# Designs tried in a protein design chat: VH-VL binders against Translation machinery-associated protein 16 homolog. Part 29

Target 1, 180 residues: Translation machinery-associated protein 16 homolog, of Drosophila melanogaster (Fruit fly) (q9vxy4)
Amino acid sequence: MTNLRKELEKCKHPNSRKTKALGKKARRQNNKHKVRLGHAIKSNITGEKLSWFLGQIDEGRTEPLRPQELEDLIELYFTRFDEELEQINLKQSIGKHRANQHAARKDVITMTLEKERNEFRTGGLELMNLCDPLKLKMLRDWDGSALSVQHLKLDLVSYNMLQRLKEQSKKKETSEQMET
Key: E = the ipSAE of ESMFold2; O = the ipSAE of OpenDDE; V2 = 0.75 times the mean of E and O plus 0.25 times the DockQ between their complexes.

## First folded at step 19 (VH-VL; framework fv_ersodetug)

Design m4 (from k6 with light chain K55E; at its last look DockQ between E and O 0.78; V2 from the best seeds 0.72)
Fold by ESMFold2, look of step 19:
Structure m4 (fold): chain C 180 residues (1-180), chain A 118 residues (1-118), chain B 112 residues (1-112)
Amino acid sequence: as target 1 above (180 residues)
Amino acid sequence: EVQLVETGGGVVQPGRSLRLSCAASGFTFSSYGMHWVRQAPGKGLEWYAVISYDGSNKYYARSVKGRFTISRDNSKNTLYLQMNSLRAEDTAVYYCAKDLPSEGMDVWGQGTTVTVSS
Amino acid sequence: DVVMTQSPLSLSVTLGQPASISCRSSQSLVYTDGNTYLNWFQQRPGQSPRRLLYEVSNRDSGVPDRFSGSGSGTDFTLKISRVEADDVGVYYCMQGTRYPYTFGQGTKLEIK
């Protein structure tokens, strides 16, 4: 019993060099663990997203996507939770005591889609630019593993970027017609 | 004691209509969703419909959609199943069941038999 | 729709012996809240169904502890540690993870 109190007395000085060193070390290790966990979670989410887009493209396709095709895939991606949301809304309506069932999941979906739509309309979604043949090849060569997704260099794909690429395609076609 | 009692079954010709009732007692009926489940002779259980506690939302199995209507009257503690355009395949024992938040049905009625024959 | 497949469809057991019934789903029954909405029902001859287990392994009130459930994802098992005479009937698994709710085909348990 006296030994326990003596140890507490030794630690009673929070500003001692030993106490400050222990606190600093503990903060650095806690921050390091939080950063590693954050990277693992992000890589898993990114891997799932890229797998979704890869799954929408024919296995034998080698040509890059047209800007409209990529835009259509992105809009399709935004609808991926529609059926789950319908199920949640139904379940919440069934019983008086069920009104808040799955509310946290519904909020996560809503916030995720709002964030993604805003990113697409502003600075861009973090994707592979599948209008670029090198990026399409890189995605094809990816083994689908969330652990290996770190090796894929992502782009920011925005609505405005896709509109500019459509306009560039129109200018090229018009120029080729005028040459004839 | 929580109880559900179905009535309204019988023998009916194909193409006709029938209305089933399910009388509820021993619980606050207006707080719970209700289900209909059927069992053809010698066959397994098949879920067919659910209605929300206030009647505002309904969901049907594909096989009966457009022909059957689930409804409720909370002032009478009664669940209904309106069955139109009956077919021989609708011959079954019909059960009503009380919804649970755990995604199940804990209390079932004794069932009422519907026979569709010419 | 989620397809539920039971095995065996018929089971003949000596009184006092254990029984085991398998149920497999065509999709994972784990909902995004981490819960697995798998139910087991018993239907004795001439009676309406009675729920035995919910959320895989939870017994309803009044269900003897000789009934137990296990499994995860898509594979589930109902076990009866020692079969009694009044256990005769048909056993169904049912998924409630998503509408429409769907049942397995049923497993008829008989006493030898």
Scores: ipSAE 0.667, ipTM 0.895, lowest interface PAE 0.7, mean pLDDT 87
Fold by OpenDDE, look of step 20:
Structure m4 (fold): chain C 180 residues (1-180), chain A 118 residues (1-118), chain B 112 residues (1-112)
Amino acid sequence: as target 1 above (180 residues)
Amino acid sequence: EVQLVETGGGVVQPGRSLRLSCAASGFTFSSYGMHWVRQAPGKGLEWYAVISYDGSNKYYARSVKGRFTISRDNSKNTLYLQMNSLRAEDTAVYYCAKDLPSEGMDVWGQGTTVTVSS
Amino acid sequence: DVVMTQSPLSLSVTLGQPASISCRSSQSLVYTDGNTYLNWFQQRPGQSPRRLLYEVSNRDSGVPDRFSGSGSGTDFTLKISRVEADDVGVYYCMQGTRYPYTFGQGTKLEIK
């Protein structure tokens, strides 16, 4: 980026073919950098999420989660900031002039939770379907690096998806009982 | 000068109730949170309650939750502690302390002594 | 709850000599705003506690410059550069990062 800027500064005519070409190249490079940065940020956020879920699973667990277990885990995930929010609220309330203390953090947490809950209720939370034994294994084998998150096959896990899985599981159990 | 004066201490039997008061002066009482801290004889300090500047929010240590009630009357510049179901382990000097914006207690009262004995 | 552990619990110091008290927290005392809400209190015999330091190293008004605080995260130290007779008493660290607030056990400072 530094070399292109220097080259642009050396251009005498802003409307020269060379200047325009360099400007276009600089813009492309900046856009690529922005896209890369965006991907990196997303990968970090996703990595943190997956790390949280991995931390909730027993190290020796090889069996996939039941749909209800995954639902419970997701609900637990939405409570991960409850203690922090409680502390923020308490601290803000103690003194008359503390109303705006930690407001930025509270807002970020609140917005994050609202977004995640909405995703879960609608299109799905970007997560690995841990009811799939292959996905569970993939998560367990993951090195915890944000860089390797791109190699993980993520799913959109929604409330409705989990309800369908529960229904399928019940049907399977009923059919197996009838065959015995 | 900021001053806090605790009153209401005494000797009481187990299971009885006692109400402590803390009179505040020298500052805008209604703008600050207030704390109760106690110290058992020959022991360290124990924080156990805070109340917001307007009394709308209260938080208690687990050791006293359900038995003690912190309250305030801003019109009287007074902090209160209602202590119910008193136990021997509640024997202590009780201090009121003024909250600070920097998450601390800057001014303490002289304390009032509560003795719970049979 | 955050557990605060002081060491030593008792300290005997010769007049004019330095003193040092350590305080360790079971969890990081760095809050979300980046501040560390560690306080030091002094309690002289027969007196109420007095705050000496807030946010690790800031002296309250009227506190002599011989008192200093340092540390980060979970490990903190109160130092007295030259102990005076009036420094006799019990010193407490307190965390104000999370409710409930918690105190160390206290360190009794005596003069030899």
Scores: ipSAE 0.724, ipTM 0.918, lowest interface PAE 0.6, mean pLDDT 93
ESMFold2 (binder alone), look of step 19: mean pLDDT 91; pTM 0.921
OpenDDE, look of step 19: ipSAE 0.718; ipTM 0.914
ESMFold2, look of step 20: ipSAE 0.666; ipTM 0.892
ESMFold2 (binder alone), look of step 20: mean pLDDT 91; pTM 0.924

Design m5 (from k6 with heavy chain E103Y; at its last look DockQ between E and O 0.58; V2 from the best seeds 0.59)
Fold by ESMFold2, look of step 19:
Structure m5 (fold): chain C 180 residues (1-180), chain A 118 residues (1-118), chain B 112 residues (1-112)
Amino acid sequence: as target 1 above (180 residues)
Amino acid sequence: EVQLVETGGGVVQPGRSLRLSCAASGFTFSSYGMHWVRQAPGKGLEWYAVISYDGSNKYYARSVKGRFTISRDNSKNTLYLQMNSLRAEDTAVYYCAKDLPSYGMDVWGQGTTVTVSS
Amino acid sequence: DVVMTQSPLSLSVTLGQPASISCRSSQSLVYTDGNTYLNWFQQRPGQSPRRLLYKVSNRDSGVPDRFSGSGSGTDFTLKISRVEADDVGVYYCMQGTRYPYTFGQGTKLEIK
């Protein structure tokens, strides 16, 4: 819509009260657009990530993942660029002079993986806790659309959280077996 | 003049091994990657393997991975292809080729024929 | 693997007339350095392949200027402005952007 531009063009006195009010309105609308675009980009990235995890789970599985299974799947996720990195490293290494050529894509991949590994080891990756049967069912029922992914309730899944889930499961098993 | 000359082809039975050699001249062999490509009788070209200039990196087509080994001896300006567990479908003319400067196989040998026959 | 598809697979041309061969890739051939590693080869009867063009449109030394290449992304063309008797053979496109290197099926050029 060009309505706001037309309103601004009608103002012949830049410092008038109306012109200043329209200028503030235009800045607020631009800020709202930037926030909406940021949410759309985040939803697309999240949707691709969740689709990757869904694609690794057997189509007929209904049981929640054990904590070790989810940990293994997260470690597999960190290897998703291995083929691309192999291609880059091979191409850089083929000729003597090509070995010194800078590869921006390789740097981006390296930084991405380092960030994700750090998140996993600290506050957690933004993911669905597939050790929870409700969360697994919600991922199964998800239509795969990046637009609908914003309605999913994500968790922060960390290495420490998974270790605690392993220990809690062992404590419950011991307590139940000691009951007569 | 850049030149590549393949040797070591021949007739072998299935399951046997064969080693191909590619002698290079007219360029600094140790600065360039090298490839093996094959052409089955009456068919098109198919790439099979590459080795980096110093031999530190190698890559194989899936159909030959684990059976073929590419190697080089830079002191002898020679590229090798060790072919193990040969199958009838490995029957082809085998070419060696130089990589670079454009990530293309710019110079090819004349080829050596491998026939795998019962 | 990148699939390279040539058309036509067979071409019959009158001497002195133009010829055109199409090559399409299953994914973009633009590498992260901005270059497009699309190559064209000629294989005359009984001979090993010879590279004609690299990076889409660059002729190798000794290749006549009647050979030209064009295209971008996934669609490429080799043109021969005036076919000569020595042009008989099979022409291949090949991508060098990603390993394994892959070839088109080949286009057999014959004189009518």
Scores: ipSAE 0.478, ipTM 0.800, lowest interface PAE 1.4, mean pLDDT 86
Fold by OpenDDE, look of step 19:
Structure m5 (fold): chain C 180 residues (1-180), chain A 118 residues (1-118), chain B 112 residues (1-112)
Amino acid sequence: as target 1 above (180 residues)
Amino acid sequence: EVQLVETGGGVVQPGRSLRLSCAASGFTFSSYGMHWVRQAPGKGLEWYAVISYDGSNKYYARSVKGRFTISRDNSKNTLYLQMNSLRAEDTAVYYCAKDLPSYGMDVWGQGTTVTVSS
Amino acid sequence: DVVMTQSPLSLSVTLGQPASISCRSSQSLVYTDGNTYLNWFQQRPGQSPRRLLYKVSNRDSGVPDRFSGSGSGTDFTLKISRVEADDVGVYYCMQGTRYPYTFGQGTKLEIK
């Protein structure tokens, strides 16, 4: 990026063919950089999310989660900022003249939670379906790095998906009881 | 000059109640949060309560939660600590402290002594 | 709760010599605003605590230049460049990043 900027600064005429070409090249590079950064940020966010879920699972657990367990875990995930929000609220309330210094963080947290809750209620959260034993194993075998997140096959886990899984499980249990 | 003066300390039996007061002067009392900190004899400092400038928010340490109540009267420039169900472990010098906007306790009172004994 | 650990718990220093006290927190004291709310208090015998430093290294009004603070994250240090007779007392670190606020055990400074 530094070389292209220097070359552009040497261009005397903004409308010259050379200047336009360099400008186009610079835009392309910037766009590529933005895309890369976007991917990196997304991978980090996803990695943090997966790490949180992994941290909630017992190290010795080999059995997949029941749909209800996964639902409970996701609900717990939505409370992960409760303590931080409480601290922010408390700190902001202590003094009369405290500027909303923490308003930005509170807003980010609130927006994040709203988005995640909405995703879970609609299209699904980008997560591994931990009701699948293969997915659970994949998560457990994961090295926790953001770079390796791309190798993980993620699912869209929604409230409705989990409800369907619950219903299927109940039907299987009932059928097995009738055969015995 | 900012001054804080604690009063209300004394000797009480276990299970009894005591109310401490902290009189503030030299600053706009109603604009600042206030804290209570205690120190048992020969021991370190222990933070245990904060109240917002308007008294709308309160937070307690786990050790005193449910037994102690922090309050304030801004018209009197006074901070209070209602202590109920007192225990021997509550024996200490109790300090009030002024909160700073940058989340610090800059000014402390002289303290008042509470002794809980049979 | 954040646990604050001071070391040493007792320090005997010759007049005019430097002193150093360490404070470690069980969690990072960096708050969401990027500030570190680590404080140092001095309590002279028979007196109320007095704050010396706030936000790791900032001196309160009237605090001599011989007192300095340093550190980041979880490890902090109070230094006295030249100990004087009036420095005798107990020193406490305190975190104000999260409620409940918590103090170190205290370090007793004595003169040899």
Scores: ipSAE 0.708, ipTM 0.910, lowest interface PAE 0.6, mean pLDDT 93
ESMFold2 (binder alone), look of step 19: mean pLDDT 91; pTM 0.918

Design m6 (from k6 with heavy chain L100Y; at its last look DockQ between E and O 0.70; V2 from the best seeds 0.67)
Fold by ESMFold2, look of step 19:
Structure m6 (fold): chain C 180 residues (1-180), chain A 118 residues (1-118), chain B 112 residues (1-112)
Amino acid sequence: as target 1 above (180 residues)
Amino acid sequence: EVQLVETGGGVVQPGRSLRLSCAASGFTFSSYGMHWVRQAPGKGLEWYAVISYDGSNKYYARSVKGRFTISRDNSKNTLYLQMNSLRAEDTAVYYCAKDYPSEGMDVWGQGTTVTVSS
Amino acid sequence: DVVMTQSPLSLSVTLGQPASISCRSSQSLVYTDGNTYLNWFQQRPGQSPRRLLYKVSNRDSGVPDRFSGSGSGTDFTLKISRVEADDVGVYYCMQGTRYPYTFGQGTKLEIK
């Protein structure tokens, strides 16, 4: 990026063929950097999310989560900003005209949680389906690296999916009891 | 000139109650939050409570929660600290302080001394 | 709660010489709005505290420019470029990033 800026400084006329070509090249390279940065940020966010869920599960547990357990963890995950929101709300209330303090951060949190709750209630959140014993093992075997997280096959875990899994396990229990 | 003056300190037996007052002048009291801070003899400063400008929101240090109540009367430009179930460790100079919007306390009172002893 | 640790707890300085006081927090004091809510207070013997600096390095009105603050994250420093007789007292750092507000233990400054 520094080399490209030096080449642009050497150009004498803004509309010359070389200046226009260098301008296009600089825009493409800047866009390429923005895409790489966006990918790295997403990998870090995904890795942090998966680490959070892994940290809620006893290290020695071998059986997959029941659908209700995963649902409860997802609802717990949505509360992860509660302490920060309490701090923001308190700070905003202290002075008569402090309502705008920390508003940007509060807005980011609100939009993030709203988006995540909507995804959960519709097509699903990008998570590991920890009701699947293979997925639980894959998450446990993960080295915790943000870069390697992209090698994990994520699932779309939705509220409706979890309700269907609950009904499936309920029907299995009824069938087993009927054969007794 | 912005001024804060605490009153109501004194000597009191353990288990008793005491009410401190902080009279404010020189600023629009009803626009600012207020804080209480204390300092035990020979010790450092300890923050204990804040109240919002309209009294609608309050926050306490864990060590005094349930025993101390911060309140204000904006018509009298006065901040209060009700201290119940007093203990020997509550012996201190008590300061009121004016909130500063960048998270601080820019004006302090001169303090009032509370001594809790048998 | 955020623990604030000052060092030294006591210092003795010759008039006209510099003084430096360190303050360390148990957590980053950078709030999510990008601001760092670290304050410094001076308490002269027998007097109430007086704020010197807020948001790390901003001097309050009437504070001489020989007082300066620096630092980031968890490590902060108050410097007095030339100590004067009126500087004797106890200096406290305080964080306002999270409630409850918390103070360091204080640093007593004496003149040799």
Scores: ipSAE 0.613, ipTM 0.864, lowest interface PAE 0.8, mean pLDDT 87
Fold by OpenDDE, look of step 19:
Structure m6 (fold): chain C 180 residues (1-180), chain A 118 residues (1-118), chain B 112 residues (1-112)
Amino acid sequence: as target 1 above (180 residues)
Amino acid sequence: EVQLVETGGGVVQPGRSLRLSCAASGFTFSSYGMHWVRQAPGKGLEWYAVISYDGSNKYYARSVKGRFTISRDNSKNTLYLQMNSLRAEDTAVYYCAKDYPSEGMDVWGQGTTVTVSS
Amino acid sequence: DVVMTQSPLSLSVTLGQPASISCRSSQSLVYTDGNTYLNWFQQRPGQSPRRLLYKVSNRDSGVPDRFSGSGSGTDFTLKISRVEADDVGVYYCMQGTRYPYTFGQGTKLEIK
């Protein structure tokens, strides 16, 4: 990026064919960089999410989560900032003249939670379906690196998906009881 | 000059209650949060409660939660600590401290002594 | 809760010599606003605690220049460039980044 900028600065005429070409090249490079950065950020966010879920699962657990367990875990995930929010609220409330210094962080947290909850209720939260034993194993075998997140097959886990899984599980249990 | 004066200390039996007061002067009391900190004999300092400037928010250390209540009367420039179900472990000098925004506790009182003994 | 660990717990210093006290936190004391809410208190014998430093290195009014604070993240130091007779007492670090506020164990400074 530094070389193209220097070359552009040497261009005397903004409308010259050379200047336009360099500008186009610079824009392309910048866009590529933005895309890469976006991917890296997304991978980090996803990695943090997956790491959180992994941290909630017992190290010796080999059995997949029941749909209710996964639902409970996701609900717990939505409370992960409660302590931080409490601290922010407390700190902001202690003095009368405290500027909303922490308003930005509170807003980011609130927006994040709202987005995640909305995703879970609609299209699904990007997560591994931990009710699948293969997915659970994949998560457990994961090295925790954001770089390796791309190798993980993620699912869209929604409230409705989990409800369907619960219903299926109940039907299977009932059928097995009738055959015995 | 900012001054804090604690009162209400004394000797009490276990299970009894005691109310401490902290009289504030030299500053706009209603604009600042207030803290309680205690020190057991020969021991270190222990923070255990804070109240917001208007009394709307309170936070307690786990050790005193449910037994102690922090409150304030801004019209009287006074901070209070209601202590219930007192234990031997509550024996200490109790200090009130003024909060300073973004700096923490900047001024302390002289303390009042509470002794819980059978 | 954030655990604050001071070292040493006792220090005997010759008059005019420097003193150094370490304070370590179990978690980073950097808050979301970028500030580090680490305080140092002095308690002279028979007196109430007095704040010396706030936000790691800022001196309160009336605190001599011989007192200085440094550190970042989890490791902090209080230094006294030249110990005087009036410096005898117990020194406490305190974190104010998260509730509950927590103190170190205290360091007793004595003169040899």
Scores: ipSAE 0.703, ipTM 0.907, lowest interface PAE 0.6, mean pLDDT 93
ESMFold2 (binder alone), look of step 19: mean pLDDT 91; pTM 0.930

## First folded at step 20 (VH-VL; framework fv_ersodetug)

Design n1 (from m4 with heavy chain S102D; at its last look DockQ between E and O 0.50; V2 from the best seeds 0.66)
Fold by OpenDDE, look of step 20:
Structure n1 (fold): chain C 180 residues (1-180), chain A 118 residues (1-118), chain B 112 residues (1-112)
Amino acid sequence: as target 1 above (180 residues)
Amino acid sequence: EVQLVETGGGVVQPGRSLRLSCAASGFTFSSYGMHWVRQAPGKGLEWYAVISYDGSNKYYARSVKGRFTISRDNSKNTLYLQMNSLRAEDTAVYYCAKDLPDEGMDVWGQGTTVTVSS
Amino acid sequence: DVVMTQSPLSLSVTLGQPASISCRSSQSLVYTDGNTYLNWFQQRPGQSPRRLLYEVSNRDSGVPDRFSGSGSGTDFTLKISRVEADDVGVYYCMQGTRYPYTFGQGTKLEIK
């Protein structure tokens, strides 16, 4: 980026073909950089999420999660900030003149939780379907790096998806009982 | 000058109740949170309760939760501690302290002594 | 709860000599706003506690400059550059970063 800027500064005529070409190249590079940065941020957020879920799974667990277990885990995930929010609320409430203290953090947390809950209720939370033994294995084999998140095949896990899986599991159990 | 004066201490039997008061002066009482801290004989300080400036929010240490109630009357510039089901381990000097937002407890009372003995 | 650990628990110092008290927290005391809510209290014999320092190193009004605080994260120190007779008492660190507030065990300062 530094070299292109220097080259642009050396251009005598702003409307020269060379200047226009360099400007276009600079914009392209800047856009690529913005896109890369956006991807990096997303990968970090996703990595943190996946790390949280991985941390909740027993190290020796090889069996996939039951749909109910995954639902419970997701509900637990939505409570991950409860203690922090409680502390913020308490601190804000103690003194009359500090109502706005830590408001920014509280807002970020609240917005994040609202978004995540909405995603789970609608299109799905971007997560690995841990009811799939292959996905569980992939998560367990993951090195925890945000860079490697791109190699993980993520799913959209929704409330409705989990309910369907529960129904399928019940049907399978009933069929197996009838065959015995 | 900011002053806090605790009263209500005494000798009580286990299982009994006692109410402590803390009279505040020298500042706008209704603008500040208040704390209770106690100190058992020959022991360290123990924080156990806070109340918001308006009394709308309260938080307790686990050791006293369910037994003690912090309250305040801003019209009287007074902080209260209702202590129920008193135990021997509740024997202590009880201090009220003024909260400073983001700075903690800046001013303490002289304390009132509570002795729980059979 | 955050556990505050003071060391030493007792300190005998010669008049005019420096004193140092350490306080360690079981968790970082840096809050989300970037501040560290560590306080130091002095309790003279037969008196109520008095706050000396707030936010690690800030002196309250009327506190002599011979008292100083330092530290970050989980490790904190109270220093008295020249101990005087009036410094006899018990010193407590307290974290105010998270409720419940928690005190160290206290350090008894005596004069030799």
Scores: ipSAE 0.738, ipTM 0.924, lowest interface PAE 0.6, mean pLDDT 93
Fold by ESMFold2, look of step 20:
Structure n1 (fold): chain C 180 residues (1-180), chain A 118 residues (1-118), chain B 112 residues (1-112)
Amino acid sequence: as target 1 above (180 residues)
Amino acid sequence: EVQLVETGGGVVQPGRSLRLSCAASGFTFSSYGMHWVRQAPGKGLEWYAVISYDGSNKYYARSVKGRFTISRDNSKNTLYLQMNSLRAEDTAVYYCAKDLPDEGMDVWGQGTTVTVSS
Amino acid sequence: DVVMTQSPLSLSVTLGQPASISCRSSQSLVYTDGNTYLNWFQQRPGQSPRRLLYEVSNRDSGVPDRFSGSGSGTDFTLKISRVEADDVGVYYCMQGTRYPYTFGQGTKLEIK
């Protein structure tokens, strides 16, 4: 196991004694080590996101996604916490003194989804444009490692970008109908 | 003394209904969620349902969803399990248990036996 | 649903000797708050279940210190350092991390 993998394991459990000890260790270490830890955490999050999208695509598919298909996947991605939220809401309701259980996690989920929806509607989510056959092939060839994700050339995929791609497809379709 | 006492068990034919009661004493019943757990003859424990402290929220194991209804009357300190469309596989000892925030159950009743047979 | 698997299903021990019961889950029981909601219950012959341990290793009130729990993720162990006559019965692990709550199949402990 590398230093990076070891530090990722330490960061999996916020507020644990190990996470607290990591914070104290970071104060004892120089800035270069702290910068590498920050990059490893970002790569892990990105890798998990890309793995989720890859997992939604049939293994035998070679064609790029249509823009509507990618939009549908992104909307599905926004629902990924629904089951966890149902569990939290149930747990909070069970006992009179349980009302604040898991509130921090619920807040993180809410803020994450609000941020992601806003990014999608503005400058774009950091993803691979799976409407591009080269990007789809790159994602399929990726070994799934959080460390190797840094070599993938990500895109900003926005709602507006997908609408433009849909319109380009409609204009091309209309032109080919006229020629026939 | 914290105590839970189940009643209402008995022998019934398949397809019939039965209502179990669980009388609570020694704690503030209306502050805690309540669970039903069953144990078939010679088998292990199986969790089946939970109800929130105010009765507003409920969750069921898939095997009994739509057939069993958990409910409570906080004015009587009593938990209920309405069991409809009973099947032979519902034969078991039924326990009520008090919820805890640590995702456990600390106080259990003595159990009531339901036998579904013709 | 999370499947809980106990081993062994039956255990015979001599009074005063240690006992160890294994419990495995089909999914990690570590919740996002860092807690692991694994419980152990004891059911003596003819009695209702009684909770022994919660959150892997914490003893409930009145549980003697010869009962201990350990483990992480998907693998857990209940240990009795010195078995006494009153320890006969069936022991169950239960996960509370996700509804529905699920139990292991039980481990019957007998005295030789």
Scores: ipSAE 0.692, ipTM 0.903, lowest interface PAE 0.7, mean pLDDT 86
ESMFold2 (binder alone), look of step 20: mean pLDDT 91; pTM 0.920

